# Designs tried in a protein design chat: VHH binders against Flagellar brake protein YcgR (ycgR). Part 31

Target 1, 263 residues: Flagellar brake protein YcgR (ycgR), of Thauera aminoaromatica (c4kar8)
Amino acid sequence: MAELSTPSPASPAPLDGGRGDELEKFTLRGARQILQLLQDLITHRGLITAHTGGGHSFMTAVLKVDEERGRVVLDPSPDPQANRRALAAPRLTCVTQLDGIRIQFPLVGLGEGQDKGRPALFAPLPAEMLRLQRREFYRLQVPLAHELSCLLKAEDLARKPVEVSARVIDIGAGGVAVVVPTGAAEFVIGGTLPACRLALPDGEPIELDLEVRNLNRQTQRNGTEQLRVGLRFAALPRAADTRIQRYIFKTERALNAKARGGL

## First folded at step 17 (VHH)

Design LA97 (from W44 with S103L)
Fold by ESMFold2, look of step 18:
Structure LA97 (fold): chain B 263 residues (1-263), chain A 119 residues (1-119)
Amino acid sequence: as target 1 above (263 residues)
Amino acid sequence: DVQLVESGGGLVQAGGSLRLSCAASGFTFSSYAMYWGRQAPGKGREWVSGISSGGGSTAYASSVKGRFTISRDNAKNTLYLQMNNLKPEDTALYYCAKQDYELGTFSYWGQGTQVTVSS
């Protein structure tokens, strides 16, 4: 039977690793809304990162929307290998930014062809698009000299309890991002890390509960792999929130003063 | 090519149990965190549960905590969801998902398995 080795269904890929109800209010499913957002991307000439899986991606853009045929036209990569990977992929996860707002959408059924005599990629219109507004979430990049750290209470790959002292790379009102060596501990999106300890310069560490929101693999300058863990503060007491906000404000002011004094 | 094949769904009375399976191929299964999600008619896909690559960390949506148990067998490249004390609200297509370390999220690849809970 020709249907026995069916690829992924035409269902859209998940748009973000967030918890469902929180992301639903940012998800567009109306055909009119999707067409308008795609047209906005075309108007602003937004660069799109198209992820093909296996750690591969290429840069593209939406060239046009063919509403009559129900398809979107994408700019092919100048790298033929990237185009071959895209065409072989069961789906593309497209990620871009429009006026500081993250836009993400899946494309399935990618094909190649020509548009007005130029090579192009084609796909059916996405069934949904994520338009995630994060205007209220500023994240300060922590200066290396501050050596901010967070002690995480987790489990390792062998299911043994482990405490991991993780370097804090950014901090905001709602959470932190930290880095740990790949394999130092087991993490899963939605997991909670109770009784972690955030070390700020001004006093005793802050004890707080953290929730894993995202997990990225990254390569350090020295070539080693590490895991970037996005963490949300759970139920942060006002006193702890005040200390964190004061650290952010003081550090931001100091960085701004250096930038102006350098002129 | 990544493939995830869900199975084990069916019709069950409220209060009953089902065990879902997800057969994985096309990637190093033991290197990835894995997830279950579900989609009820007229709703978006909802995260249900997750498990770390070695199985040392698990997480559950509040609506299923205490009733559902996620597990994995890395030798068989298979993810499981034991679903106990099922409720009509659990009626949905259930999908397994693979961690995407480039995007920082997780992705669904299969056609899902239908779970229908009657009262």
Scores: ipSAE 0.766, ipTM 0.934, lowest interface PAE 0.7, mean pLDDT 83
Fold by OpenDDE, look of step 18:
Structure LA97 (fold): chain B 263 residues (1-263), chain A 119 residues (1-119)
Amino acid sequence: as target 1 above (263 residues)
Amino acid sequence: DVQLVESGGGLVQAGGSLRLSCAASGFTFSSYAMYWGRQAPGKGREWVSGISSGGGSTAYASSVKGRFTISRDNAKNTLYLQMNNLKPEDTALYYCAKQDYELGTFSYWGQGTQVTVSS
């Protein structure tokens, strides 16, 4: 029974155009900033997931920053096979969190050696580190019981206007992800859906323009194919933003309370 | 195997026009949204335009909006980019890309076609 290794969800390829600019503000490229962030990781003993490709990863930590040699020292895996994969990988993708902020950085040119008589992994200092602040990138998974929906105004294959009621599966400050039946409408990344209506539980639907950012085909457990559409808020009034933020906060609080056994 | 072959690039004077073509093979062309991107010297790849699988929906980068027109012929498995009023800043290697519904984005497969706009 060959365990079909579920391909690890390939990190969404940076949408080359729009995400690049958006991510740039979160990308640290300054040597001092990078060094400081690495030192912070050391100080906080932050565990790092190092991805070697092919769906493989191992847990590591930054042990030391060697400024003189321009390298970072990592804790090797207790698994020799993981270390071999790491050394063979053209690039490590390191992912961690510090103070609730997701940090991602690449390491290239990994080698093995000893630091003070202990086995260690070495890599040149990263050229860039991505620091994603939670507020902008956090996506609340919408509870099914909330039945959050978005009325999408799109076109069908015949170029006829169609309104599609889509279930909202996640929501953040910057947008929503929705699911629609395959073939319900035509979508294209970068396309604008004007005058859509987001229905929140607390009042009247919010009218807003949405931009398509990603398109994923998903197969449900029942075998039905759906299209997940990632949508950015193209223009969000301040009042609408406040409502969305309030919804997110309230929902998170409720979920946390449940998780703590309070409900 | 997926193949995308771009053509139609060349040297043109500012204000001129070009029409790019992308011949697609190795997949059901009519089932996929298609895109154009470009890479200028010393810059990263940037998204230029997109068209839905049926051609009903189109999108454009702000830099090319009103000047470029994306279209497709599903019977010919061909994507097009009509470029009008070309500017020196449009100088780039132009690529066509196929929607990847698993990754949620699009992938470039071709070698690109060079567009050079002289001042």
Scores: ipSAE 0.873, ipTM 0.965, lowest interface PAE 0.5, mean pLDDT 89

Design LB1 (from AX8 with A33W)
Fold by ESMFold2, fold request of step 20:
Structure LB1 (fold): chain B 263 residues (1-263), chain A 121 residues (1-121)
Amino acid sequence: as target 1 above (263 residues)
Amino acid sequence: QVQLVESGGGMVQPGGSLRLSCAASGFPFSSYWMSWVRRAPGKGPEWVSTISDSGGSESYADSVKGRFTISRDNAKNTLYLQMNSLKPEDTALYYCAREYYEDFGPWFDHWGQGTQVTVSS
């Protein structure tokens, strides 16, 4: 995970509300369940990615739960800039796993301090935690051999319309991630790319609108830079959704059959 | 069952080199972006490096740029980290981690038990 900066500010909260509504049935809100889940993360020494917005994140872990003060205690980053971003962020999105189950929770009101003479980050206990089984929001990692692509309708550095063919690296019910040469177009987190075209093997390309959610700069082996772009489906017609789910299911079954071996 | 098994750690003097390996099984390794994460004694975890599914792109934390090189061999389902010019600050348990990308950005949905690297005189 690169700690890249971007000119786009944090995503507006209402855009995530629609996804949050679909996830409500997987959301824990009971204080005792939350405390137990945090304790499980401590026991298993879970590696947590904390996203601060603007395409930035850092690694952390839960050190302890201070039930008397109603606080969770986290490791600070060894990078002072990451800590400053975390303290300035209105919300951290913390994501980890426990026995293959995705654990996600928000932290707000983050503060800096000491715990037993050791630097630490503090936050009120989260009001909610998500527990997602792998199948509930699965994203297929697209095999290289499929050469799946998405034609993006964006703007270049001169603010002129361009079409960029981007390799799809993963795909799920809610969106795709793609890779693009850094100079091919300008992307803004929160920006919308209308009428893009996703090329699936089972027919004509799907026309769909995409929202830019995350940007990560990467260095290619030849020294040039590449951009990894996280894209959300803005609105997905039912027929398009069905085609995407069919591709995911068929590809996953084919990959599992090869990994398991034949009978 | 997804498994990631790190190896190649050990004791080394400052300025020395080590090569870490991570054997992957139970998933289509070549379809996943992979990372190294480290945890120094008494400190929190720190991201070190990420390599794309094809191996065509790489990224590094500022603290290791120019000294560490990530690589992969998709035919052998193996991830590597070549560590040169090692410093005492590089002493840590090094984890091989499988990356999973969401609209909020990357996170790790699996990691191994780690291999210990100790840099001391």
Scores: ipSAE 0.747, ipTM 0.918, lowest interface PAE 0.9, mean pLDDT 85
Fold by OpenDDE, fold request of step 20:
Structure LB1 (fold): chain B 263 residues (1-263), chain A 121 residues (1-121)
Amino acid sequence: as target 1 above (263 residues)
Amino acid sequence: QVQLVESGGGMVQPGGSLRLSCAASGFPFSSYWMSWVRRAPGKGPEWVSTISDSGGSESYADSVKGRFTISRDNAKNTLYLQMNSLKPEDTALYYCAREYYEDFGPWFDHWGQGTQVTVSS
């Protein structure tokens, strides 16, 4: 009777997308710091997007911090289905901002209950909270005029290899968001797209492997569906990273200058 | 500084219509996907709608689908939400929000103070 080794619970996906060492300086682990940050989120009525995985998310807010019980109280979604998904999720990835600073934290062990007679979600206090200042983890919304593209090597519904030229709408050090026509390819969350080509304006396309992390359906005015795909850089060569960062910084500077009335 | 200023809220009867506006400043508006989020009294926030940077793509919550229309004028740095066939359940503070889309999905890095919409007989 071979003891089927229960697969070790998949280590929660690092908040850092594999940049653990770099993110440690921005990670709050102190109980007081975490509590304070959560309180600040309450005070500022922070809108939190909680990701449940599978391309699903819901909006929430911190209602209360229960220090005595060591738990955070969240607003449930008005959508019962979202709440069900949340409760079924092994982990929530919560993302918000405070004073323009990105805040990200995981919640595990989500439960439902009542707070003061109102439905609420409960979770143990996060063990860590990531506080990212814009400068260090800037994600650029790509201007339409730049027409950045990424050639995705994917498969269609028949598992036939297809190449899809996708518009890049968002780019950061960790990945890109693209838009593709629905049906152009089949994307599976967690799947890897090998040998993709990211086109930057400053030179030859960068070849890289992309991991599909998120899918979001959009409807075009003409009724055609479009898919937003969140892609993570699976492995980014240092040179490529440098190029991407350079592009981001240059573009950001230009955009900010323009926004300030600079020609 | 990034600013989002919502307007156009008010009180309407069920079945009525409102048009919300959001004036954006301090950032390249045309480069960002924008969203509406609402929060009803005593309830959690709810995503309402998102529009692409160009305005070519839209998405809606099921609760508002077919009744609400998101649009934008990039030349005016303005986001709109046309709300038709309003229901009491639509009563909420409506926020204009700037959307990011990362590997984990969408999130909002800025939102305004909101505009109050009240639907009541």
Scores: ipSAE 0.871, ipTM 0.970, lowest interface PAE 0.5, mean pLDDT 90
Fold by ESMFold2, fold request of step 20:
Structure LB1 (fold): chain B 263 residues (1-263), chain A 121 residues (1-121)
Amino acid sequence: as target 1 above (263 residues)
Amino acid sequence: QVQLVESGGGMVQPGGSLRLSCAASGFPFSSYWMSWVRRAPGKGPEWVSTISDSGGSESYADSVKGRFTISRDNAKNTLYLQMNSLKPEDTALYYCAREYYEDFGPWFDHWGQGTQVTVSS
């Protein structure tokens, strides 16, 4: 009688450890808690954004949880290229909300197959899930009237220095997002932009080193393209952090007053 | 309290048109990028279109380019989707969604209950 090969059981997917210690109190690690949260996402038909890296993502939903096999089953994308990127990605970052609370979980070891005769994606259950109240990682959506800007010191396609004045669309303690015309400069995810200048109201611009975290393309009304660039602050001085938090607090207070009158 | 209420769905013949609306309240609408997402019967959700906070920039899924137009009226806190040349595969529940940006990219932190669009002869 020959010995049967026995593959190891699928293990739960790990959480991104780079932020785990700061997020520990929001992290669910118990198998029962994870299963219940995934079931809640199924019940509420949660809309999940699944990020595959390189600025790419697709929409999905949890179709079912297979507790016996230790797997989660997801809807595939109708875009075959998105599915190929997902299957090739070392890690899928899934993010959604439940009752206004951010739910985030990583999936690793994604595979394709069928569920009841329909195409599906599957992965081991995540080892951890985040249930985050947004205030700890708040990013203020900057009012258009503020015309907040950041001067980027970047390079063009020919690697020549260029300065690009970019409108800031959101700002938080960890960074900003800006918009620039496509082709105004060359941005590479992971690249750094030294000595940029963030212009806040009242006071001199803040000099910052920025790291490119995400790129997202949009078409303007005039038919030209623009690029949304996610930028992380490097080594933010305490005084700069204080000014940014003060701007966020003051602006949020003003926006909340308008929202009360607009209801 | 953030609220997004979609309307304007209904039954329409192939080749027809519909205009969806989304009434927004409880947040500074003009500061947020907004999207439409749809869920067809037996299928998972599909991103349809995104519009910038000012309305100056738009993006579309390949499946709807040239047929659908996203727009917004920031004075009325309303998002729109004009759908022309409708096909049976456009049959879906259409959601209005609010975008939030993160290190890994955008995601949706709120959406409405959706409005049903049915395209059949």
Scores: ipSAE 0.733, ipTM 0.921, lowest interface PAE 0.9, mean pLDDT 85
Fold by ESMFold2, look of step 19:
Formats: structure tokens, C-alpha cells, sequence
Structure LB1 (fold): chain B 263 residues (1-263), chain A 121 residues (1-121)
């Protein structure tokens, strides 16, 4: 998350604010609405993922809302390193769901303290919360049988050009997530990979620029390691966007038919 | 209707084993990465383990590495957690969770009611 707020020297263009204008319709800024939503998360025992940047996150929950002091109080992680990362982070991105609706909010100014003599994390109440209930923000989990791939134009450790074929594990209007073996290329959060090629089932591969947003390490059953790489579309031509949306719609419809017991 | 139903919890002595199951329905299970999350009495939630859509990769919290094994059977729409060498610290309500991966990283958009594991004696 820290690298999303400033341009990286490896990036050919500054990081955009994403789809902030489209998100304004779903943004709650009223103090009473925010307090009520946080209280609902307490009541429903919401499981919150708090992202600290650099591909790190931890699970938490809202313990209480202290309206008199203007603070939210959170469970600390049982992992002390996660707590240290949270306290050092300029911003936490908190994500959860309530009644099937995505809830997202930032926390800044996180501090540590005690609640009833037990360790706790606290922060000022968020100034905004997102309550997202739109299909346009949907990420399709790509069926294994499609073997969807993306050819990444990246660099190796020696800064030499390398092409990496990566399996696409999910795809949405704003980007893809892929898996690659560790060591296949060097990825820098905030870096741009120009002229990559996304291979959809229909037609020729799509040429597009990708921005690295997240890196996640996984262990394969054979003992080797791989990375899950979160990639955002940096500049998406209108025709490419249409083809991606068409793929998502057709695939989702087919998967839903099979989940209901279709042939 | 997305549904996740955990089972297999119970009381066990320290050093014992349990196998948890999670029955999934209402969505294309084999297309989703899945996780186990636990919540100990009086404490906040803790991520335990994640398995990829194919079952080909997995990750674990340091507190459970070498003792717990996540697995899945995509033909049966079932997620599993094999828990060996159980300790009193593993006492918790265990949730099955469905994962999404955004540009900021993974998060969970559905979870079940949980199954209780108690390690005592």
C-alpha cells in the first residue's frame, strides 16, 4: 500500500488513484453512518483483513467504537511482526463483508494501547467507508480448464528483458492476478510492465500495460515456491476492455449454470 | 445462495488430532482459493492457512506450520484441515472462508458459522 501512494522510479507513469470517481457513489462520509456501520461490524462479528502494504496483511476485528474519543479499537494480531508492520504503516486498508456486501475503509494514525488491561490497536474513526454492491467491481475466478495465460514483459535480476508466461487466476475490469515461479523475473510493487499479452479464448491476444500492485508468496506441493502477482491495467484500450468484459460475462454465466447442476 | 458449513470440531487432549471439513455449495468451488481462519475465546481472528483453487499450492501461519495440513477435494466441493499435535493454544472456533484477490491483496467475502475445537485436559 505505501508504494500505491507515490510513483515508483521503475514506473513509466505515476500511480493513478484508481477508479476513485466511480467509487464516490458508494462512499459513506456521514459520521453517524460510519459509526452505525462500524457497530454493525461489531455485532455481526465481521472478519476484517487489514492490509499494511508490501503484500502484508493480518486479520482483525472491531472491538469497540469510542465515539467520545473519536476512535475505533481493533484486536491486535497474535503475530507480533504483523502488529509492528501495522504500527509502521502510513495507512491500513481494511476490507470485510456485511450481508454479502463489500465494506472497505482506511485507517490512519494507528497506535497501540490497552482496552480493559489487554493489548489493543486504536485509530481515529475513518473519514470514509465504501459499501460496494456493484457487478462492475466483480473479479472472475478463472476456471482451471481455461488455462488462461498472460505473457509478461519483465526483467530478470540482472535487469535483462525476460518474457514470463503466467497463469491468470482471476480477472476483472481493473486487472488480473497471475501466478509465476519465484525467480522467473523481478517484480517491484508500483512498477509497470509494458506491452504484455493477455490470451483470451476468443481472438488474438490483447496487448496491454500492467502495473504491479501486490506480491504474494505460495508454496507448491512439490516444495518449490511461486508468487501470486496482482496486476492493474495501466492503460486499457476500449476494445480490449470490451473483450475482457465479454469473457467475464460468458464465463460467469457458464459457471453459474454448472453450479446449479447443469451439464 | 453461497453456503459454507464447517464440521469435525470437538474436544481433544493435547497432542491429539482432528480433521475439519467444510462443505461448500452455491458457487463454483473449484474456481476459488479457500482459507481457514480461527477465533480463540476472547481474542481476535487469526488467519491459519490458504489453499489455491487447484490445490497445488498452500500457505500456513507460523504457529501451525508442520502440524496442520490444508487440502481440498474439488469433486466433492469440500475443504479440509488436518490438525495434528494439537495444543491448548489451538482452542478456537474455526471458520472456512472464501477468498478474493484485489490489487491490495486477498480478502474474504464469505465465511461459515464455524466449528469449535477445544484442546484441554
Amino acid sequence: as target 1 above (263 residues)
Amino acid sequence: QVQLVESGGGMVQPGGSLRLSCAASGFPFSSYWMSWVRRAPGKGPEWVSTISDSGGSESYADSVKGRFTISRDNAKNTLYLQMNSLKPEDTALYYCAREYYEDFGPWFDHWGQGTQVTVSS
Scores: ipSAE 0.724, ipTM 0.906, lowest interface PAE 1.1, mean pLDDT 85

